# Ledger of designs, part 18: VHH binders against L-malyl-CoA/beta-methylmalyl-CoA lyase (citE1)

Target 1, 346 residues: L-malyl-CoA/beta-methylmalyl-CoA lyase (citE1), of Haloarcula marismortui (q5v463)
Amino acid sequence: MTRLCRTFQTAPAAIPNDNSAKFLVSGLTSKGFQAPDWLVPDIEDGTAPSMKDEAVDNIIEHIPDHADDFAGDILPRVEWAYDDANARERGIEQVTRLAEAVGEELDGFVFPKVGRLDDVRDAAGVIADAERDAGLPEGTLEMAIILETAPGRSDLREICQYATDSRLSGLVFGPVDYTAELGGRTLDGERPRWDGLLEALSNETSAADIVAIGGPFDQLFHERAGVTYYNAEGYADQVAYEATIGIDGSWSLHPKQTEQANRIHMPTVEEMERDLHKIESFNEAKREGTGAVVVDGQMVDEATYKNFANTVKTVRAIDETHPAQTEAYYDDDLLARARDVELIFG
Short names: E, the ipSAE of ESMFold2; O, the ipSAE of ESMFold2 at other seeds; V2, 0.75 times the mean of E and O plus 0.25 times the DockQ between their complexes.

## First folded at step 6 (VHH; framework vhh_7pa5_2)

Design g2 (from c1 with E101T; at its last look DockQ between E and O 0.83; V2 from the best seeds 0.63)
Fold by ESMFold2, look of step 6:
Structure g2 (fold): chain B 346 residues (1-346), chain A 125 residues (1-125)
Amino acid sequence: as target 1 above (346 residues)
Amino acid sequence: QVQLVESGGGMVQPGGSLRLSCAASGFTFSSYEMSWVRRAPGKGPEWVSTISSSGGSTSYADSVKGRFTISRDNAKNTLYLQMNSLKPEDTALYYCARGFTVYYRGTLRYGMDVWGQGTQVTVSS
């Protein structure tokens, strides 16, 4: 079952600053189109090694103050690495502490640097143990992993098959560590995009009905004539490409990126009007009992209808979580039609 | 609709003073760092000054340090630049800019995403 995740926003859970939780709180209090579908308080690469304990403390301190008003999901990224027992031990402790202290307010965890399927199963077991120890119902906390190791890529199909009946809800691409492990190069400061991986990710996660999320875009700013300005077009291009090949969501490093990705991953007004018209016309023709249904000169069957229905289901999912976004994006009449139309074939 | 509107420019003699204002609308002004950037005739843009979202921290280009003062009034959504001891080299179109910071893999980066239309400052004897 595919969850809503247009945006996967990592937020450092501690930074070297008088207010070390600055970016965590900014994410937790986000509004409008800057509100991510998944907020990822980041204990791992977003937080310096000397500040990992403070990062956990910040999450425990600030989640209860803000989670009630946060519409999306909250999934901290903990430490983990398939080839580093000490990293796994720290991750186990982090999951255990967070589940006990704030597990009722979290939706799950993100595990970086996973290896083959057995390592993914071990990570899922950590969550299961933490749920039991915290007195949470089994299955309360979901799991996402970051696909960023050669062993993980090698087992992609098997990992996605495991996900079909487990707590594993999403796979996220991590290009920095993936490139490094393969011995790849970052010529001129540009990392490979790994298009083949992204297409495989889209394919295998779709087969498992789980979320696929692209990697971060860290070319955040241009410099021109001594002035640094935001690279909005570069991020938009990556998000659009990801959407085109069926990646469900995009990694965001800041609310500015989240706003762009949220909008790009929404069905356009034109797409919505088109698909609603086809659904409404089909439903009307079906009620008249003609035996065969033709809309706008084309035969409509169950498979074709389901493609139209997917547009409406997507908007309904966004609307349920973030009604302020759908109300700002679509006019009242169009949104009312999307909310109310009968989906005969799902 | 995010807007930044500069005002207060004009013609002044060397050694004189001007105070620029920037009215902000369409966003939560107090959540953003703000900057002044200038563009002299025939030259590219030059960063002048930046102020933190609370107003507690300021920074200046060496060329204006000690002569210019950036400030903000978050209750009025207004950014200011007090310019004293003006020189002919300060002649430029002055822009108000909104910026933000991103912390990623141990690095804090700052960049600007919204600009005003600018206000002309001319220092002429």
Scores: ipSAE 0.593, ipTM 0.792, lowest interface PAE 1.4, mean pLDDT 90
Fold by ESMFold2 at other seeds, look of step 6:
Structure g2 (fold): chain B 346 residues (1-346), chain A 125 residues (1-125)
Amino acid sequence: as target 1 above (346 residues)
Amino acid sequence: QVQLVESGGGMVQPGGSLRLSCAASGFTFSSYEMSWVRRAPGKGPEWVSTISSSGGSTSYADSVKGRFTISRDNAKNTLYLQMNSLKPEDTALYYCARGFTVYYRGTLRYGMDVWGQGTQVTVSS
């Protein structure tokens, strides 16, 4: 994996509260395992229609104070919809304002409700125009989109092909709006998991070498007798499922979910020990003139070596961005081996 | 490691008072909303009171309103419940709980994620 995104945390950029930036600032100041790889200040669904201007103002006010201390990427979600010209006009204004005021501190933008490929190209053009008007170098601002419309799903392959040589770096699944657009029903309180979409998303984004991010988990709490308690197991199950089918990251609605997803998307100690052992054994066999070796009943050659190298490269990416997380998660010896081992094949 | 430890329970006559304490450790106490929850004999858990992270906002179940006061001391990482005018129906195991809020699709939802082991309060003649 070349781009790190275990977690995509949306944080409302304005809420009806004395401190309207409460959740934005909480995200910007997050520490340890609660720090997302991508923080998404949310002007769109996370902010009430009457507060969109305040949301933009809050991002402009608070980003400069915190961006240098925030280890991850910051990508605001702006307004957009393939079938709503007014939403697109507001999104264009939001991108333009944010690029001008804080574009040097941002890493990109998230566009919701995209349509077919031409709509995705139009969104990318908005960013390109805003970069130019703000005097930012070409390519400064990346783009992620939310796949949550029937036309978007229909063009998934074409959109991912476009991503291979463009600013589009990630696709995020939006199950609530997707289900609504297809006319789907929530029977017995359960929304479809959309396994076919998730498999296609994993496949097409992998082919394009960009990140795939699963949808939000909104069964946040169990309730009984007036007591509400956090549904930790439900979120963990969804994140684990996403990881097993090759989805790179998970949507988080709160730092508590971010912590769970960050941990679940890390290679386990067992995985790291296993893959390091196989890499180290191969490197020793290479020194002895053998190009392949059997380790623990598995042939390790150049092709299989690359699979084990991916584990190490993932840990190195996390370690470079969040060394406090890797130092807390792995013992010192194991982490030192991951940092130091020679990767003969990538 | 996150821990919540309740204390201050005991036996008391109707009309009496008790003050419960909850010592918090392993997390930034001042960043979290805190609650008291109780479990009476033969009943399921029942929410009692919640206090905001700063202590500036409190809420109470109707059954305890006016008799119980939730408070916190962020410098000491301690949550309190002052219980006055106690009734036999207040007899329960009282739990300290840590919670958080999520703003999602226009609503603010609150839930608890960490619990103590509880302290017993018994009100009998």
Scores: ipSAE 0.630, ipTM 0.806, lowest interface PAE 1.2, mean pLDDT 90
ESMFold2 (binder alone), look of step 6: mean pLDDT 83; pTM 0.811
ESMFold2, look of step 7: ipSAE 0.558; ipTM 0.754
ESMFold2 (binder alone), look of step 7: mean pLDDT 83; pTM 0.813
ESMFold2 at other seeds, look of step 7: ipSAE 0.561; ipTM 0.768

Design g3 (from c1 with L108I; at its last look DockQ between E and O 0.81; V2 from the best seeds 0.00; counts 0 for: pae O 2.2 > 2)
Fold by ESMFold2 at other seeds, look of step 6:
Structure g3 (fold): chain B 346 residues (1-346), chain A 125 residues (1-125)
Amino acid sequence: as target 1 above (346 residues)
Amino acid sequence: QVQLVESGGGMVQPGGSLRLSCAASGFTFSSYEMSWVRRAPGKGPEWVSTISSSGGSTSYADSVKGRFTISRDNAKNTLYLQMNSLKPEDTALYYCARGFEVYYRGTIRYGMDVWGQGTQVTVSS
């Protein structure tokens, strides 16, 4: 099963505020369904240009205080751009500083605005160098990239092939920069959805057994009668669509979005009851030697069993990382069945 | 069921004071940013004030700055608005709203997803 990442939550690592680390700390101390699978302390677009050094300082200061209690993965987004040597230089310094200071507490790094395969290899080399210089075991720090440039899109297949035996563990779609680079337009606050790209992303990452993550949803609010309202349904619709086409996770700009995406990417109670029933019925039939099983008008064979097993594996992965979430979402008996059932064809 | 119930409104003369309360139930109050919004008779809503989940950060509309103070007691699940030096233009139905803040493209943005029924404040001679 592909690595767990229902939610990719960026949190500005520094903001112009009396408490410049407030969003970083909020992410690090998140609980329940507001806890993302991947927390992304954001040095890049989430942090003002004048505050990049403070963002790194905040990560170094706050990660040790909170990482032991944070259940998910922590992957800072550093500066990078395939076509900007100064951005690459700043990114190298940021990776180097973070790996040395808090590399034992981090799970990897996110690189934005990557170019063709060679640029992705260069980014992986930056992590490898920083890892060795910090004395970390080889492969400790993973890499995710944001697919948001024309050259990156052009090399999507080659990049995913490279990922099959490298530290590259995830690809994230960045529609804002992608649309801008192609000269596309945002009309009435709506960017092109780029469905063809998302489907290709799902396909190529699945072939490489790495995660695919959709882009941010930044139509955060409606305005009605002079007051601003949260656009919950708009985000839910995007997350549901991403799940439908096999995107593994969704980008979140705030714990409210994280809670929605975590729930939507979770098997429903009905789906889990259905699939557990089919697994349990098949297991009993196999133990008794009776052969094929028809459950609710459906033949259960090895191929269909594996689909049901994927539901259980997904719940188990969430449960291992975030037991508070599974315990709140499923009743005790249903969760116990998911934890205990034998997966003959896992 | 998530609920917000305002109280403390009433009639007061110009220059007077009132303290509004908002009792929250059905959610973890200490996890949410909270706001006051008001609607004057025949007019659209106007944002009044917002307070962070911890109470450490507050913000105010220019029209009330220096006269109104937002506060919260997370142990009592209660939001407050102390209104001093009241003016006739402060006459409105005052709503408590649950929301959150997002840092986005260099600014803090606010959204609201739960509302109370409001408490009437009338400032008149």
Scores: ipSAE 0.396, ipTM 0.629, lowest interface PAE 2.2, mean pLDDT 89
Fold by ESMFold2, look of step 6:
Structure g3 (fold): chain B 346 residues (1-346), chain A 125 residues (1-125)
Amino acid sequence: as target 1 above (346 residues)
Amino acid sequence: QVQLVESGGGMVQPGGSLRLSCAASGFTFSSYEMSWVRRAPGKGPEWVSTISSSGGSTSYADSVKGRFTISRDNAKNTLYLQMNSLKPEDTALYYCARGFEVYYRGTIRYGMDVWGQGTQVTVSS
């Protein structure tokens, strides 16, 4: 069963505001299509340098109040950098504190700015140590990393191979830091999209059966005559592209982006109708003792059937975590068929 | 159907006051940041003021700071703009707008996605 991660929403864990936890709490209490599959309380770049301790305090304070009602996964992003020992030391302290105080209610951690494989192993070791010290069963806390350094990109294959038998369950692209480290230019506010990296990320994570998540879309608004407008179409284009090349999820900076990405990553009603019809027709043919069957001009055999089954499995994964979303998106009859149909071949 | 309806405009003398209201419907008002934007005759739109979803944070354009006060009543789904010490330069069609804020890399960014039809404010002697 593939890990559900249509959306990776970072939420600053502390901001300079009377309610410093406002974005964290907004994420934890999100509803409907604004609820991310992965909520990432952000101690790292989302929180001002002077507020890192307050960010940890806010996570400890607010997670217990909301975790039982939050359907998705909660993975704080801690400080880390392969080339900065002080950042790593602060990250170790953050993981240690969080695992002890709220580790039973967290699903894991996100490590930014990882280097080569050995640095990724070191980060995993930090989680393992914190897990043991907090008295949590081995493997309770997962790990995701942000691929945003030249050494990390260089070891992408090795890192994904390591993930096959470890707590590493997802890789996330960080284009801002990646572009800066490579000396890439940002022309007219446009950084390179790094399509080659995204394609490699999709390939190597698929080979390891872990998830790939695209980078943030920070062209949040158009501006005209001093008034700013939400750039809905720009984000939608990026999410659609990511889905097309097999990236499993999209980075979101706000519930509005989360809502768009959640919807774009769902099979359409038309795809569901088509694929359910083919599965149901095949199942009927098997019960009547016929072999391969032609449905809508297409020969359906075991290999082709598995393609149709993937659509149903995706919907079931979303439905298990967020039944309110599937119930709002699909009509009752279509959803009931998706829930009930027998998948003879997976 | 998302709807924003402004009211409270009118004609006033320089130095006078007006209070604008914006009635919101068709969405969860308390979940959204709200703004006032104005359009003077022959000019493009100009941002006036923004208030956070809770009402705890406000911001103003330099041209109105100290004279205008934005507020909201989430129980009544209503946005307000108290306008004091009005000047002829404040003459404009005033819109309320729905938007939101994003904190990203040390900066709060604001943007808008829905507007009302506006209410006219005319300041003349």
Scores: ipSAE 0.448, ipTM 0.686, lowest interface PAE 1.8, mean pLDDT 90
ESMFold2 (binder alone), look of step 6: mean pLDDT 82; pTM 0.802

Design g4 (from c1 with R109Y; at its last look DockQ between E and O 0.72; V2 from the best seeds 0.58)
Fold by ESMFold2 at other seeds, look of step 6:
Structure g4 (fold): chain B 346 residues (1-346), chain A 125 residues (1-125)
Amino acid sequence: as target 1 above (346 residues)
Amino acid sequence: QVQLVESGGGMVQPGGSLRLSCAASGFTFSSYEMSWVRRAPGKGPEWVSTISSSGGSTSYADSVKGRFTISRDNAKNTLYLQMNSLKPEDTALYYCARGFEVYYRGTLYYGMDVWGQGTQVTVSS
């Protein structure tokens, strides 16, 4: 079963404003297609150094008011860095405080700037300790990491293998810090796209059955004729590319980006019609005593059936979490078929 | 379909007044910050004024402060610009625009994601 994360939306947990929790609360109260699958209250790069304590306070204050009405998962990003003991110490305190105060309402934590596997194990240990100290059942809080360091990239396979029997459930690409660590250059305002990393990320996370999330799209606006306006096409193009190469979800900086990514990461009506037809035809043939059939020129057997079943499982996962989205996106008849069809091979 | 339609432009003498309107449709108007931008003949675009989603906060370009007033009626999905003490240099095509804000890495970014076709204001003796 694929864990649902079409969208990874970071929201600063504190900003220099009379309402320092403005963007956190906006994320917690998001509706419709603007509701992310993962909301990430951001204590780390999204919050100014002088406001980290206020960011933690804001999460503790606002999560209980909104968590029951928020359909997705909530995973704060804490401070951490494989090469900075002070950052790790602050991150440990942040995890400990949050788990104690609101751990029953959180789904996990996101750790930035992880190093090799041992550093990832250390981060997982911080969560495990915080669970025990807060009296939470083992495994209550999951972990995601941001792959944005040279050591992390070097251990990508090992980290994903570790994930198969641990609380690590997702890897997220961080291109800004990765480019800086490798000594990469911004030429004409453009960072390298790092397609090789994205392909490896998709590959290794798929082998481990955990989610892969692309990096933020921070070319937020065009400037044309001296006026600044939203770059909707640029974000859509990046999300579509990520989906094409098997990245499960996309980083969002704003509910408008979340809406675009949520839609792009859903099976299309055409994909649903196609795959439901193949499943339904195979199920009928199985009841009539055959184990494989040809449907639309393609052999459908146990292996190929699982491909079509994955489409239905994805829609069911979205439907269970966000029924308003599936009901708005698919016709009633198509959605009913997706809900009702028997998945013989899972 | 998201649309913004400006109206209320025209010809006036210096010292005169005009009130521009912008009718919004296809989105939840009350959730968005709104702006006026103008383009004078032979010149690039110039930001004029911005109003918060609730209407509680407004800002203006120095060139129009004290003469122009931005307002909104969220029940009618309408943005307004009251222009008083008009000068020849206010002659321009005036656009209504919807705002889009992102706070990212310590910076608040602002831009516009939907535009109208504009309404012409001409101030001449």
Scores: ipSAE 0.513, ipTM 0.748, lowest interface PAE 1.5, mean pLDDT 90
Fold by ESMFold2, look of step 6:
Formats: C-alpha cells, structure tokens, sequence
Structure g4 (fold): chain B 346 residues (1-346), chain A 125 residues (1-125)
C-alpha cells in the first residue's frame, strides 16, 4: 500500500451557522478512531454557493492552529468541472489563495468532476503553478480526483497510468454526480451501486500503486415513530463490500463513519496472529540455513511470504500515523511483534 | 466508555412538576447536541426536545411546548428537562440521547447514536 487512506472525510468548510467553521474545526481536532487518514475541507459541494469565499477564509484561519497536531493529511476539495469554465476559474483562484496562505500546512488538493486525462493534467498544472508561485518545493502538494463523470470513467486507465509519474495519488468515486451525468434513475430512493466501476477502480489504481476510495454513503439515519437514529449497519455493509473488492478507503461524512471505516480497513487480530506466525517461522528457518520452510503443513516461499508481509506493513503504516489506534485495537504482545519482526521479503 | 444515566423520574399528580437529569460521561459533552425522547406504554419512541451543544438553541415537540424546558450545564456534563403542568399523557419512560449532525449537499441532518436506560415518569390521580 503506497499511501495510507482508510478514510476520506469531507468536512464543509463553511455552513450557515453562527460558527460557520464548526465541521472544519471538528475534523481538525478529531482524536482516536474518529481521526481520518485524509481530512478534506470541502469548498465544493459541502459548501453553499454563497459561502465559497467564507469557506476559503475559514481554511486559512483555522488550518495553521491545528495542522501540526493532526496526524493525517489535509487536502481541501476545490471547485472544478471539466465542462464548466467558471467552475475551473473559481478552482484556480481557490488553489492559488490556499497554496499562498497555508500551502506549508496542506498536503494537497482534491479536484471534483474531472474529465478526460487532459483535464486531469490541467488540474495538476494548476497545483504546480500555485506551488511555484508560493515558493514551495516541487511536488509538495499532492492531488486526488473524484471520478464522477462519463469522460473521466472513459479515461480511467490512462489517468491511472499518468499517476505513476505525477502528483496524482488517489482516485475517489462520486456516485451522485456520476449517476446524474449518465441519466441514471433512482428507484425508491436508491442509487445504483456501480459495482463494475468500483471493480475497475480497484484494478487500475492497484496497477498504478495509488489509492482507491469509495463513494459517500448518504443514507445516514433510520426513522421510526418520529425518531431518527444513526444507520450504522448500512455504512458498515458498504465499507465491508469496498474492502472485499480491494478498495483502499471509504468516504466519510462524519467522525462516526470515520471510526467504522478505520476499523473495517484494519487487519484483524486473527489475520495478524496468523501472518506473524508464518513470518517468524520462516525467519527462524532461514537463520538455521534450511532451504525450505513448512509452517502448519504449508510450504512457505518468497511469494507467499510477501502476502504475510503486507499485513505487517499495513499495521506499521497505521501505527506510525495513529499509534493510539493500534494500541487500542491489538494487545501489547501482538503489536510489539508486528513492530519488531524482520521483513526479509516484501 | 460513553454513558448516559437518567434520574429524577417518579409519580406525580396532574398539574405537578418534575425535573429530569442526565449525567454524561466518556465523551466531550459540550461538543454534542442532546435530546430527550419518551416512550409511553404500548407506543413507540416520541421525540420531546433537543438542545444545541452550546445551549443557545432549543426545540420542542408541539405537545410539550410552553410546559417543558430543556437545559444543559456543560461544566457538570449534565442535561436537564424541567417538566411543568404535567398531564396523564406525559406518562412515559424518558430517555436522554446523544445526537450528532451532518451537513451534506445543502441539508443539515440530525440523528441520535447513544441512549440512556431511561427514567420513568408517571402522571396519575
């Protein structure tokens, strides 16, 4: 896994409230399992058209106070659309202002509604220009895009190939805008799941060694007898499905969703115990000079060893960024073994 | 460990008053909206009142407006419901609930994710 992103949490950068930065600050100050790997201050669809300037102002005001204490990455979502010159113009201004004012505290930007590869290159160029004008080292600011247009889907492979030698580090699925652009119908309030897109996304991002992130789950609450309560099981089902098909992370609209997705995207205790045992046994056999290792009746070779190593590398990545999470999730002895074991291969 | 513990229920005559309390622990109380919900015998849950995290905004079900007052003391991690002019139809098990909000695509959504065990209020002659 090239970059840790179990969770992509959008937080409106301005809302119609006496404290317009309420959700932005809540995200910036999140702790424990509610801390996302990527926090996305949202200027785009999360912020009303009349409040876009206030959203930028809020990011500039609040990011410096919190960025050093936030363990994950911070990537604002700016305005953009492959087919709307005014949206692109506003996005260029937003990237430029944010890079100048707080570029040292940000990790990159998220571009919505991208088109074909050339539009993605144009967006990357906007970041490059803003980076240079702000005096930041080349490559400081990364890019993620939201795959939510027909042209974007059409160029998915080419876009992922471009990522192998560029600042593009992640692709995120946007089902609401994608369904609308294709003219899709909503049956009884349910949008298509787009399983074919998700599988292609997982495949092409894996080939490019970048992250894939699923779309938001907006069926947030159940209602019964006039009382609304959180739909935990619905979100968990979507995240679990995404994990089973190799999607690296999930979109979160709230710290409660972030906590669920962070946990579901972690290796289980059983997986850790199994894979550590295989690694430790292999390492011991190699020190004794044997040419072959049998563990639990199975021959372990270099290729199968790499699978076990991937589990440990994933846990180490989470542990380095969020030690409070790994220390709460794994017992002390198991975590110490994961931290200390030598990874000969992989 | 997140906990909500209600107290202050009891038996009262019509026209009487009660003050319910809800002690919160295991989370930053001042960051959350809080609600009271009630369940009358043989019925489903019914929303009663909600108060913002700061205490600056309150809302009430029509059936209790003018008679019930929700309040909070963030320094003591405690939610309150002052119930005046009680009627037999107010008889119910009263729950304290922690809420949270999501602003998504122009809409503010509200829901509840943690509940207490409730305190019984009985209003009868």
Amino acid sequence: as target 1 above (346 residues)
Amino acid sequence: QVQLVESGGGMVQPGGSLRLSCAASGFTFSSYEMSWVRRAPGKGPEWVSTISSSGGSTSYADSVKGRFTISRDNAKNTLYLQMNSLKPEDTALYYCARGFEVYYRGTLYYGMDVWGQGTQVTVSS
Scores: ipSAE 0.553, ipTM 0.754, lowest interface PAE 1.5, mean pLDDT 90
ESMFold2 (binder alone), look of step 6: mean pLDDT 84; pTM 0.822

Design g5 (from c1 with T107V; at its last look DockQ between E and O 0.79; V2 from the best seeds 0.58)
Fold by ESMFold2, look of step 6:
Structure g5 (fold): chain B 346 residues (1-346), chain A 125 residues (1-125)
Amino acid sequence: as target 1 above (346 residues)
Amino acid sequence: QVQLVESGGGMVQPGGSLRLSCAASGFTFSSYEMSWVRRAPGKGPEWVSTISSSGGSTSYADSVKGRFTISRDNAKNTLYLQMNSLKPEDTALYYCARGFEVYYRGVLRYGMDVWGQGTQVTVSS
């Protein structure tokens, strides 16, 4: 089954505020299109160094109250860095504490700043140790990593090959740390887009059948005459680009971004009508003994059919987790056809 | 649906006072920082004042300090702007705006995501 992750929403697990868990709880209680497919309680860059222990405490305190009602997956981002043993030690402690206290409610962990393949294997070992110590079945907790270092990028193919038979289920691009490590320049406040990396990420994760997630969009606001306001179009443009090149999901910093990304990664009504019609017409013609047919002026064969089938598989994956979303977005007849159509070349 | 509705504008002589109100609906008002923004004839928007979600912290543009007071009543979902010692340069369309906060890499960023339609304030003799 296709792993669903239209959105990867980081939420700081502690902030300097009377309610330090404010953003964590907001994420855990999100509903509808504002609910991310992956919620990432963030102990790492989202939480100040002096508050890391409080961040872990907040996750332990709030997960049991909300996880049963949250439709998506919950994967905290812990501390880690391939070149910093103290960061790795803190990350090991965080994984250990979280797996013991709330491991039955978590779906996995996110490791930032990974290095070459051996560092990724070490991170996976940390999860494996924590599963054993917590009495969880092997493989209960998945792993995602953030590709944001020169060594990590250098081993991208090898890391994705490792993922095919391991707990590694997703790779996420981290442009801030990646640009810094490569010595990239941020002229006029604009970081390179790294389009080549994103295309390689899409390619290698597709080969491994794991999730690819684009980097955050941190040009959050426009400013005009001393007034700041949300940059909705900028984020939508980045998400649309990511979807075009086969990136499965988008990084979100806020429920408003999550809602935009969830919708953009969802097949449109027009796409669904088009692709269902072509599948249904081909299925009827195939039962009459032909291997290729013309539908709406387009030759449809096994290869072309699989593209149409991908649209239906995507909707089915969303429908399984979020039936209220698909029922609101598609009319009853269209959705019933998507649920029922036979995928001969699935 | 999320909605902000301003009222209390009007015409007033220099030195006079007005009290603006903003009725909020469709969201948990007490969870959001709120602002007043104004747009004078022939000029772009200008920030006037901001108040924290609890009401405990306020800030003002230099041009209005000491003359304007922002306040809120979270039980009534209402934001207020008391405007005293009004000057002709205070003539503007006054908007109520809801805050949009993101905490990212140790930095709290703030902007506005919901706006009212505005209420006109005209200060003229």
Scores: ipSAE 0.526, ipTM 0.727, lowest interface PAE 1.5, mean pLDDT 90
Fold by ESMFold2 at other seeds, look of step 6:
Structure g5 (fold): chain B 346 residues (1-346), chain A 125 residues (1-125)
Amino acid sequence: as target 1 above (346 residues)
Amino acid sequence: QVQLVESGGGMVQPGGSLRLSCAASGFTFSSYEMSWVRRAPGKGPEWVSTISSSGGSTSYADSVKGRFTISRDNAKNTLYLQMNSLKPEDTALYYCARGFEVYYRGVLRYGMDVWGQGTQVTVSS
């Protein structure tokens, strides 16, 4: 039941503007490759302290109008902090109110600034209580957390092990708060990428069969001669690195980042052609009574077949949620083969 | 395909007026802030003016405030720049640019990602 999350797009649920729901509605109405796998209406750091109640009001008002047309998952980020009981109280009220009003349209909640495992359990309990009070079946609402505290990092393995039989389905890295809590320095506007944390995150979430999501890329623009330009290549480089080390998805601050990350996290046409050829050749050889063959100089057996099958399963998962994206990215013949091929293993 | 096409440039005498237009296609025009940027001979780009997606908020560089007016018609997917009291210093290639906003950690950030080819404005005797 690994969930698809190439993109974790936060959208402020309220901003100081005549239309305070501007970015929330933009996310809910996103189209094509700008549609995230997870939309995260953001009550927490994306919304000013004075506007948290309006953010909740906006979510309640706008989600019912758009949820049926939104293909991805919707998981608001509520207030929380392991070391701030008032933040936790506000988060409890936010989860409770949202589950009651729009819980049937939501897929879950995102909890920031979690501490050790017990704090994660407490957050899960908040969702469980809210489900019960709203009359929702147990397990309806999933949970994702932001790994951005020293205690959270210290308990990473234990938190992921807890996830194997719980509503916790995703971990997201928050580098800004993590760097600040460790007393790290942001020299020349560049914080550490925390490659060791990202590798541990990929490892422990893989062991638990849950999704790992990289942190935001907030170097959004370059300035040249007084004019500001979008930093497309910087984001693409971070997303590509995350994909290289097995991070399942990337944090997006805007639909333009979502489009880049969605594309980068898809198997390439070349990967699909290669892997489909290997699968199809193996399937034919198995029907002829041999269980292993050499295809293009590589032995294909059950173990290597599963790697090729993962490519097809990834494309199928994207296709089920966002067929417009797969139809735009792959030609018709290639996509039809991916949809139709029999996966004997994996 | 996202496209911005400027028009309305030309030669004009000091003190004269011109109105520039920018036809937008390939995207939902009404969802984006739009800007005018200019590039004078031998100089780098200079921001001129920005208008919000609804048209309700405008801003201008000090060098043009009071003389230039940015406007938009979302039904026609068109951005305008009315330029009055033109000076020789306004001579430049004028570009229409698509921007977007990101609200992050309490700060509204703005940048540009698509540009037109430009229309030349020449102010001379």
Scores: ipSAE 0.502, ipTM 0.720, lowest interface PAE 1.7, mean pLDDT 90
ESMFold2 (binder alone), look of step 6: mean pLDDT 83; pTM 0.814

